# Designs tried in a protein design chat: VHH binders against Gluconolactonase (gnl). Part 2

Target 1, 316 residues: Gluconolactonase (gnl), of Zymomonas mobilis subsp. mobilis (q01578)
Amino acid sequence: NGSTIGKITKFSPRLDAILDVSTPIEVIASDIQWSEGPVWVKNGNFLLFSDPPANIMRKWTPDAGVSIFLKPSGHAEPIPAGQFREPGSNGMKVGPDGKIWVADSGTRAIMKVDPVTRQRSVVVDNYKGKRFNSPNDLFFSKSGAVYFTDPPYGLTNLDESDIKEMNYNGVFRLSPDGRLDLIEAGLSRPNGLALSPDETKLYVSNSDRASPNIWVYSLDSNGLPTSRTLLRNFRKEYFDQGLAGLPDGMNIDKQGNLFASAPGGIYIFAPDGECLGLISGNPGQPLSNCCFGEKGQTLFISASHNVVRVRTKTFG

## First folded at step 4 (VHH; framework vhh_8emy_2)

Design c3 (from g37b with S31D)
Fold by ESMFold2-Fast, scan of step 4:
Structure c3 (fold): chain B 316 residues (1-316), chain A 123 residues (1-123)
Amino acid sequence: as target 1 above (316 residues)
Amino acid sequence: QVQLQESGGGLVQPGSSLRLSCAASGFTFSDYWMHWVRQAPGKGPEWVSSISYSGSSTNYATSVKGRFSISRDNPSKTLYLQMNSLRPEDSAVYYCARESGYDWEGSYYFDYRGQGTQVTVSS
């Protein structure tokens, strides 16, 4: 009886341990220009999510609904004319320090936000003296290293931006001791990323329609890539089926099932790479990112102009 | 089936104002983001403005920001574009469009648009 959208499609009976196809996809927030980067804050029992084009970060609880958490969320106002497409915050994760770590598109940095005081501080804004493009998403290792992507989406004219300093779009690893490594420079549009629970694999989305791929990198004991394999190419879904979206945000459950944004919605992959199912939203509207929250089994999904909630059988 | 019908265009002098209307039918209007798109002779379509489900969020192309105002009335299923301080470069056919998608690089996609209403700004 509440507002629901979309459908769940089953590709494998293995989906039944994760999600029932009859589970409602509930709209919990609407009127968002572009929803992104949902994160559940356990120590406050609330959801935060970004609206990068609008430069707003919003908060949601079941009891109070939606409120503004940070405005501006990223770049300070006034925004320089013609330089930013997405001046706001984007992907977010709760760090080992209990702070909200933010891929801040408009500040062109990884930021920390205190969830109580809302005070912000810069973690890192450059690699070897060159400013990042527009950090997009991030993921923590158990040791406290943070992996993050740096596509040009925040910048007007993307790769041709007048303020872009790097001649690549990178994937980086920041160690707890402050060491910053460029771990991949060959992707055209690195976007979402996630570590496997055993941290032997790093998943990375490439949101380029010419190469709409999810890659799997094998990691050494130092958390650095040694090789990669293709998890899936979504060219057929995008071009032949006309499905909305490109490989974007992702998250992973405790069993190693990957929940990844791609053309058509959130795809669910088993640790062995089998595609088990698909969560779809409104026709023509991408599902861009997701996170687990509440008591660990609720999947929150950024769904274009909406944020939706799906109750799963798995734990994130 | 889905229909969008624009009205309110005409011939005006530079500096004038016009209010465009778009009447929607055949779908739940309040479930969709709505847009205004324009196309001048010999040019491709240019996105002008967008409005959220409730009307609380609006966006504008840089070329029209501060001069144009988008609004909607969900009970009457009508979309509006208030155009002030009109310039010769605003001359175009204006289309009401229903959003079907948005790409990461900033392009909107539409599944339905109306027949358009002609706006001509000339002395």
Scores: ipSAE 0.183, ipTM 0.624, lowest interface PAE 4.8, mean pLDDT 93

Design c4 (from g37b with S31N)
Fold by ESMFold2-Fast, scan of step 4:
Structure c4 (fold): chain B 316 residues (1-316), chain A 123 residues (1-123)
Amino acid sequence: as target 1 above (316 residues)
Amino acid sequence: QVQLQESGGGLVQPGSSLRLSCAASGFTFSNYWMHWVRQAPGKGPEWVSSISYSGSSTNYATSVKGRFSISRDNPSKTLYLQMNSLRPEDSAVYYCARESGYDWEGSYYFDYRGQGTQVTVSS
C-alpha cells in the first residue's frame, strides 16, 4: 500500500543480523475490527488473517489486496446473544496435511479448513467430555503434533461465562494418533505459543495483567513439558510505561529467534533469552500476532485495525 | 481541541425511524474508528455500533442488528446512525465516541465522547 506506521527499536547490536532498524513497517490491510492469527499459505501464495470479533477470515495477496475468505469464520449465524465476545476464527497454522488448522473461538474447537474448497471440519472440540473454552492459538511439531491454548477470551464474561465447562484455562497437545494431553492447567490466560526449531522448548504467553509473562517449558523426547522458566515479565511495560497490549501471539524463525507480542509491540528474543529489539505500531494499538510468509523473509503482523509487513534478514 | 457533537434525537412512536448525526472537529476524523454508545436512565452504558476508518467495516450489538445502520462521511467529518423500527427499549441518550485503543479483554477504550442526544420511544 505504501503507508507506514510505527518504528523499530534496537536494544542489542545482535538485532542487526535479523532486522534493520530503518526497515519500513508497511500497512497492507486496514479496516479490520481486530486483526489476529495471520498465516501464510505457501501452496497458494496468500496470507489469511482472522477478525475474531467480526467473525470474518480475510485473504490478502500483493496483486489483489484484501478479500473475504470465510464469513462466518467461526460460529454459525445467528450468534447467540450475550454468549460470545469473539465468535470468529483466531490463530491459524498450515498443518502437515496442507489444510489450514484454526483455533476457533466461536466453534470452541480446533478446526481445519481446505484452502481450495473452503470446507471446514472439527478436529477436536472437547477434553474428556467437556467443551473447550475458546481455543486461541496453535503450533505444529515436525511430527505433526499440535500444541494449542484454550483461554476464555471468546466467551462473554471470560471465566464467569455461563457456557464455560472447564474450571481451568488449558494448554493442550494433540498427537497425530489422536491422543489429547492437558499439559498445563495452571495459567490464568494462556495465549500465544511456539516451539523452538529443535523442539526442546515450548514458549507460552500469559495475557493476564496480574501475571503478564512469557514462559519457556523444557520438553522431553515425547514433546511433554518437564519444567518451566520465566522468559520475561512485562508488568513494568504495562503498568509503569503504559504500553498497549499484553503477552499474546508469537512465532519463531529458523535460527530460534522468538518474535513475541507483548506491551509495546513485537519483541525479538534470541535463543539464549536476550531481548534484541521491538517492532512498535500506532500508539495505544497492540500488535497481537505474527507469521513469516512469502519467501520466508517477510514478517506479517496483526496490528489492531491493520495488518502490516516487515522485511527481515532472517527466515521463518 | 477535540469536539464531538450529536444531534437528531427526539420523541417518536414505536416503529418510527430517526437519523442521528455526530459532527467531529479538532482532529483527523478519517484516522479513527468511531462508535455509538447509549445509556438509558438507571443503567450502565451499552455499546451500539462501530465503524472502521473508511466505513467498509461495521459492527452492531445484537439488540439493534438489522434495525440500525452506522455510516460516516469523512469529507464532512460526520458520523451517522440510522435507526429503524424503534422500540421503547431503544430509549436512551446516544453518544458518539472516538476510539483510542483496544485491550486484550476485547474492550474498546474511548478518549472522547459527545454530550449525547436524547432518544425517547413512547406512545
Scores: ipSAE 0.475, ipTM 0.741, lowest interface PAE 2.3, mean pLDDT 93

Design c5 (from g37b with S31R)
Fold by ESMFold2-Fast, scan of step 4:
Structure c5 (fold): chain B 316 residues (1-316), chain A 123 residues (1-123)
Amino acid sequence: as target 1 above (316 residues)
Amino acid sequence: QVQLQESGGGLVQPGSSLRLSCAASGFTFSRYWMHWVRQAPGKGPEWVSSISYSGSSTNYATSVKGRFSISRDNPSKTLYLQMNSLRPEDSAVYYCARESGYDWEGSYYFDYRGQGTQVTVSS
């Protein structure tokens, strides 16, 4: 749009190596019902982003602006009455095969989409014969394993959904050889996730207002969790300060700085856990997810009804 | 300007029916999930029903499920709530609300509400 919103707040001088507080937060897309899951596609130089309640996936380029990439993006239309809250695509990553891998809320699967032909196929839709709830986000290891979350947000009535088959909300790891592991079943609302650059840590957001946490799991050499520690609890920000959002999507730069959605916007954490700064959008509107794109230094953020970009000094 | 205007409320006997309407203007109505919320005297607001942008998905509070029906007409930019088998506990001001977001536990956030329409169920 050429307009700017929000502000950048500095909590530590360590932010200065990553982002200037004067950097504009530029609106690149607007009039979206709920923006989510931005991904930069290097082969073609474009951004894709999801609108899960609208069941649309949109494409953006600097030269052409916004266009529809997939409609429907997730569940086939017509959507069954009373079964889906979010029938569309959600989180996305470009896989090692060059395909767009999609956490597909409405299809209740991890999907692959060809960025040129737009043909889609199911990667995995069940664990031990039970259909996933509504996959939300995913993150690749360098070996090609994919970690993903399966909260009930796509389903009407969430945990009480008539079509929910699992009695938990899982975090999974799919190996390149097809092995599917349930790596965490004890989180109430697993949402965004990211691997540290050395892949010794997996960050996972829990978007439950009763337990609005970002967890850090220590991983063994097989990429499986051995322990966890709390990065941060956001109850104060959510309840006492009334800030919009809950722990949601995230991404990580090559230095291990975490860019994580939480009440108030995108928080920037150093690898040691220090909170360095905050990128905020419009008052009362959550920033739900982010990705690095263009030449690697541009951070794209899904910002409720908008998608914004921020020029950083770091590489994703 | 975004505007939502409710109508159709009134005083009715228990067991009666009412149809509420909400006329929307100033935005692309077909791109938004729409909600009905109500507030009884001395109580906080209670979510009643929601409808997806296309009308293919509808949700209801347990207290009204099977009695109320939400619908929309995108060409006329109108949201409806058909209320059947009304009970004294349904007495409230009913608001049409545009969804701005949600918390991840299914609580909805609204950026615009109308002025409301009063429903009174009393013998």
Scores: ipSAE 0.012, ipTM 0.263, lowest interface PAE 8.8, mean pLDDT 90

Design c6 (from g37b with Y53W)
Fold by ESMFold2-Fast, scan of step 4:
Structure c6 (fold): chain B 316 residues (1-316), chain A 123 residues (1-123)
Amino acid sequence: as target 1 above (316 residues)
Amino acid sequence: QVQLQESGGGLVQPGSSLRLSCAASGFTFSSYWMHWVRQAPGKGPEWVSSISWSGSSTNYATSVKGRFSISRDNPSKTLYLQMNSLRPEDSAVYYCARESGYDWEGSYYFDYRGQGTQVTVSS
C-alpha cells in the first residue's frame, strides 16, 4: 500500500548492523482496535495477530491482505457481563508441535490452535487448582518448555476482579513433561517475555506506570530463575517525556538483540544491555509487541490501530 | 474548533430502546477512532463502545455486548449508539469522545468530549 509511519532513532553506531535509520516502517494492516501478539506461521507463510478487546484473531498475507482467522478468538459467546475487559486471544507463538500456542485472556488459559482445522484445545488453565487471571504472552525454550505471564488485564477491575482467584500476578514455566512452576509472583503487571538464545536469561516486562521496568532473570540449568537485575526503568520516558506506552511485548534475534516495547516504541538492546535504537510509530500510539517473520529478517510490530513491518539486517 | 454534540437521551422503561447521536465538527471526522463513554452519578467514567475511522471495526464493553450497536456516517460526520434491551444499570450521562490514545490499565485517552446526553432507565 506504500503507507509509512513513525521513524527510527539511532542511539549507537552498533545499530547499523541491525537496522538502517532510513528503513521505512510500512503499514500492512489498519483499522484494528488494539493490535497485539503477532506471530509468523512458516507453514502457510502468513501472519496472525490478536485484537484482545474485540475477541478476534486476524490473518495477513502480502497477496490477500487482512482476513478474520478466529471470531471469537478467546472467550466463547456470550461473554459474561461485567467480567472481562479483554475476552480475546493475546500473545502467540508457534509451538514445537506446529500448533499456534495462545495466551488466551478470555478463556484464562494457555490454548493451542490447529492452523489448518482451527480447532482449539486447553493446554493449562490453572495452578494448583486456582484459575489463571488472564494469560498475556508466552515464549518457548528450545527444549519445548513454555514461559508465560498472567497479569489481570483481561479481567474487569484488574486486581479487584470478582472472578480473580490468585492473589498475585504470576510468571510461569510449563515443562514438556507437564510440570508447572510459578517462577515469579512479585511483579505487579508482568507482560512480555523472551529468552536469550543461550537460554541463560529471561527478560520480563512490567507494564505498571508506577514501576515501568524490564527485568533480566538469570536462569539455572533447569530453566528456573536464581536472581534478577534491572535492564531499564522507563519512568523518565513515560512521565517526564510523556511518551506513549508501557513495557509490553518483546522478541529476540539470533544474536541476542532484544526488541522490546516501552514508552516511545520498540527499543533495541544489545546482549550486553546497551540501548542501540528506537522504532517509533504515530505520536500518542503505543507499539505493543513484535515478531520476526517472512524470511526471518522482517520485524512485524503491533502498533495500536495498525500492524507495521520493518525489514532488518538481522535474523529472528 | 473541535466540537462534539450528543443528543437522543431520555427517560425510558426497562427493556426499551434508544438511539444516541453525536454530531462532530472542526476536524476530519473520518480519520479518527470514536468512542462512547458513560458516567453514572458518583462513579468514574466507564468505556462503552468504540468504532474505527472506516467503521469496519467495532468493540463493546462486555456489559453492553449484544444489546448496543455503534455506527458512524462519515459523510454527515455523525456517530451513533443504538441501545436495545435497556436496564436500570445503563442509566448514565453518555459522552461522545475522540480517541487520542490507550493505556494498559484499561483507560482510553480522549482529547475531546461532548457535553453528554442523559439516559435514565426506570420503571
Scores: ipSAE 0.016, ipTM 0.491, lowest interface PAE 7.1, mean pLDDT 92

Design c7 (from g37b with S56T)
Fold by ESMFold2-Fast, scan of step 4:
Structure c7 (fold): chain B 316 residues (1-316), chain A 123 residues (1-123)
Amino acid sequence: as target 1 above (316 residues)
Amino acid sequence: QVQLQESGGGLVQPGSSLRLSCAASGFTFSSYWMHWVRQAPGKGPEWVSSISYSGTSTNYATSVKGRFSISRDNPSKTLYLQMNSLRPEDSAVYYCARESGYDWEGSYYFDYRGQGTQVTVSS
């Protein structure tokens, strides 16, 4: 039907190298309870995306449309009553092994899935003997290390969950040799994350309305944080402007431009931190996460009940 | 002008079935998720059920799951709630609601509700 939503807003003429404000935001998938964690699978040319509350992972191609890839995507049936808000898969990335690596709310683990056989295995489900809360998103370094966040969103009552074992919500780094480091324990709601192309910076969203921040961590040569600075606080956008969403998922292009979910939509930040523009859904519609796909110039965005795509001039 | 008009409520005995209807006008019905919300006397509103644009995705409150069924007919711009095995605790005014937003905490926001239809389940 060629339906479109929302609008693109330009804050800086520097946006013109990345995206035209007249570019349509095209609906490619609908009827999703909560769309999340889109990932493009180059070996097969398809999009996967999560529906964490529905416990379904869906697949999309331009020729065939939407189909079910995994059901259940996360926690096995039956789901324990009153324990899970989001029993499904969430954020996803293709790993260096060609498998789909999944931040899995329901299994409370980082999982990997074979994109051909659909067989699943646990990568890691605990830190020092305590089960993760509900892993939410992940990002790979070129070395094969994976960074991931562990907020309580998959659990009923969040921090007050009866099954939560950790007294913090962490950001972790799993090295290629299997070493697991807790790299940040002081964020209330760590959510999306991304590495700069040179891997000197790690961006992390905090989706707490009391502290709706995107942080930038400086990394040492071992990929560990040494300091952090605030990229942006979204309190004005959330409370004063009443814009939908909180800092959530993010992704980065090859030039280091950050595409980050926050109140109002997907914000585009240059590597120097300047905010260049905003991709918005309809009023009241959060845009929760994004990924680059196809030949690298298509941005797919999870948009509440929809998945949308935007053609860019930049490459992911 | 957006309008939502519920009908089909009434007085029924426990164990009975009832079908509620909501006639929508003034907007592109097929472009909105639709919900049923109920409110019993002296209680706050309780979300009951939701249905996606095409009707292929449906959700239910735990209190009604397995007994109630939500459906829609986009050509006639009508939303339905089939209520089976009714209980006294299902007694409430039932409202048809148009979704205006759904947040990351799983909360639904509505910009329009109908006037409601009273369902009373009593022996």
Scores: ipSAE 0.401, ipTM 0.722, lowest interface PAE 3.1, mean pLDDT 93

Design c8 (from g37b with S56D)
Fold by ESMFold2-Fast, scan of step 4:
Structure c8 (fold): chain B 316 residues (1-316), chain A 123 residues (1-123)
Amino acid sequence: as target 1 above (316 residues)
Amino acid sequence: QVQLQESGGGLVQPGSSLRLSCAASGFTFSSYWMHWVRQAPGKGPEWVSSISYSGDSTNYATSVKGRFSISRDNPSKTLYLQMNSLRPEDSAVYYCARESGYDWEGSYYFDYRGQGTQVTVSS
């Protein structure tokens, strides 16, 4: 379409190895109610992205543009009146089995979808007999374990939802053998997450305006957290600067640079925690999540009503 | 200066239809999601409907779904709300609103809205 939005801001000369400030932020999709959970499918060379409030999953290719991949993407129709704010799919990753693994807000489960047949199956929908709230995002370890978040965003009235069974909003780890561990129950709004390339650290966003934090958890040899430290608090950006968004989705490159949604756009953090730069979209419109795709260097970003593409010098 | 001017309201009987219009000026209309919001006496504002840049994506509050239809004409910079099967509970001032943002709790933020047009449904 050729339209561009936003700007890239440089905070450190270390950004120059990752991204040029003159790189255009290209709009590749529009007219989305709320774009989320982009994932690149290498076998077919296409992007999938979610629209959780609309209960639609869309597909994009450079040659064909946007088409519907799944409708409904999450909760089956008819959707129960007054129970769901976001009945659709949300965060997605391609699993070690080549299936699309989906944090499915409306089905309240981790699902997998065959990218060819579009057939779906439930991976896990409960912890110790209690249904999940509304899974939001997920991230795979190299061994095939999957970490995922379970905030209440899919449910009408959030924490006060009549169908919410858990009295917390959790972060979970599902092992390849099917063992499910609750690894954090104390976050108010766990959202995006990512593992460092050496898998010694788990990054987790908390999308609560009262505690808009990105946390770093130290992991033991079993992939379980032993401690945490604060990467950054975004209260000043949100309240003092009035920037759009809260800590949300994230992804990581092969060098360990973190690309994290927060008030103002996608922030780029080096492995040592230094903030190197910021990718911004339209004023007032959050950038909610991102993924690497194409030949590994293109960053796709869900940008409210749009999906955008930024060509980087790094590999995801 | 951004301006939004609603029209088409009035006094009608239950079961009647009305078509509301909103004339926009002072900005690139085709670059914004547009909304209808209503407010009844003594109540807070209630979101009614939204429409995307192109008009291909539309959303409705459960209270009006199947009865109301939102549309836009970008060349004339006009937003419409077709209201069918009107009920007494639809009585409110209806505002055209320009979207400025969306939050994680499912709330739309608006930077501009018009003066409103009164709809009264009574027998």
Scores: ipSAE 0.392, ipTM 0.720, lowest interface PAE 3.1, mean pLDDT 93

Design s1 (from g37b with Y109S)
Fold by ESMFold2-Fast, scan of step 4:
Structure s1 (fold): chain B 316 residues (1-316), chain A 123 residues (1-123)
Amino acid sequence: as target 1 above (316 residues)
Amino acid sequence: QVQLQESGGGLVQPGSSLRLSCAASGFTFSSYWMHWVRQAPGKGPEWVSSISYSGSSTNYATSVKGRFSISRDNPSKTLYLQMNSLRPEDSAVYYCARESGYDWEGSYSFDYRGQGTQVTVSS
């Protein structure tokens, strides 16, 4: 039928409750410069995904296939010469208001987009008067607070960008009342993030090849981190094997299983930290991010030039 | 086994046009995104342009957008770069490159490139 790629590798029999190793990894979109930030929009029953280098946000439905949703998706044209590597949108989530909240790399802001009218508005673009670097991904608490990462990937020369205003790459929490907290400033390349279902833990990936880690932060009752522990260092276990990718996007199911981009593909971790399995794409091509969609059991994965779909037994 | 062979470079005057070709062999050409990368003397490699599997998606560095056009012919396994309105700053060795992945520092990585073809734009 449809084109398939990759394979599913089982590390633990606990994977069997989540995913069968025989499940096809189905290609649903191709010819994307770099696929990122997939989000399922329940109001309208469609997938959105970003192409940050191309400055395009695309839409997919089973019936119509791929179409353009926003172009430009991030920075307005013309893009200033030599200032941006990734002028487009990146990570996305549907907020409690039903709007699409966008980590907008080129606008250097968290944006809101109406999924029906496609009208945009700025949520936040600075911390204490300094412009963000290039927001990359975000995740909502049930109370409506949004956590987001601000690595320099959108900017030419990264940390050495001449337009970079902050001397760190932050992880932030924006409260529903508008209070913005810097919750971590010590990561070199904060990227993907996810909250546990009970919101006692925040997972954050660091996509630095010198420190390719997924961290777990313990959160207090106000949603602020009190400590962190290492979930996994991928340089020692996987990256030195020459596997493609670095810790990037992630998502979590209702049972607390983490689906996290890292060298080799999307790793599946149980709530206790055991690694259960791996979804791999084409050799040499990273799987950068994922989201649950359709009836809640389908995992969509941004897979370099492709977007793929995997039918799971779990609910996101 | 994998080979990429560039041709079409030369010495031209500012404002001129050149068409570069890259003949691919030893792999399934239609399964790879292909790129043009250039390197001027004393400089690091600069990404110029990319093209998708089918050729339906193309991308360009800001410095060449509107002047250069990338295309491919999958049946003949050939990649092209049409360069118009050439400027002295376009002078470089031009390489066709097979994409192997995305560098997490925001750039593409390549597993194979050709020997290059020299483009010199004299004032």
Scores: ipSAE 0.326, ipTM 0.669, lowest interface PAE 3.5, mean pLDDT 92

Design s11 (from g37b with S107P)
Fold by ESMFold2-Fast, scan of step 4:
Structure s11 (fold): chain B 316 residues (1-316), chain A 123 residues (1-123)
Amino acid sequence: as target 1 above (316 residues)
Amino acid sequence: QVQLQESGGGLVQPGSSLRLSCAASGFTFSSYWMHWVRQAPGKGPEWVSSISYSGSSTNYATSVKGRFSISRDNPSKTLYLQMNSLRPEDSAVYYCARESGYDWEGPYYFDYRGQGTQVTVSS
């Protein structure tokens, strides 16, 4: 419609099967402190998105615009003084049970929210008796296993937080039978993640400016990592080009094209690792996460103070 | 050039109120999220409050929630902080800050900050 931002940059003619460079980037929501974790809820046809520092989860529809879905979205009020940087909800996905599964930064847990009643319940809040740092994002396997990241971003002073119980920032896999595995403990700032459609690969972002990487893990038949390779290092984009953002949220289409937040915007990678294009927002403002919605061809992007949508030729 | 000029500080007794003002110039004020940050001697900076472009969203540090109120007047390009029920621990230099983006590691990313206004709460 009339409010658009940014631009689409083509790096490869392979982008033409996914997105036209002339496609408008439409602003659908504004006045958000930090937009994050958009998820499309098919049962009801609406978008949910998080504002983690504000402790609010908002809902959007084309007909009604923006409304409050949950306030507080994460940590209960009053929030303890000096303990939380981001007390709210963050990344979200619709689970196989039709509920909204939430990486809840302030509750320090993976939560479930009923999209109709808005009742919430804890899925998991600890690993071997130690509370999570602040879960950030999650991604479902077809079998119903959920992968999630646990960086310290929700906690005041991050790694030096006085309430942090783990001495690492983990990537976890929760199986449908309740088995919880720590699958990576060596990343400084694990953030966004996504599975390839064949589930042989797990992509994981690291938001550390000293190591701003997107990693690709090879998975065995049990969904556990056996090795990793670097998809891309963004030190040049961040330090030499001065582009806004760090590797953050991501999502994947049914063809295996990866849509990943990094310095400059949302990068589009083919399954073979070729970078095809870039969706950019306002100068100096990161694009932090994305999801597919509506009839599967609309990409929604959390764009700092805005949420935007882009009509694609691909299906999520 | 971007300028932010704070005013309204002073010496007050515990339980008193003060209203701080920040006059902005050199940029389109209505296009930026704005913040108040404070710094006491010997301590690091503490984020106090934020306000969205239109003023429809406001956020507060737990230490000041319910006592402080942030507001803005876009036509006059002025940011305000209404401080009620002041305590000795509120004594600090208060800075007006313009947000350029969110910082993964810090409280918030600021590209410009004013010179500050001193608030002293004592008998």
Scores: ipSAE 0.167, ipTM 0.549, lowest interface PAE 3.6, mean pLDDT 92

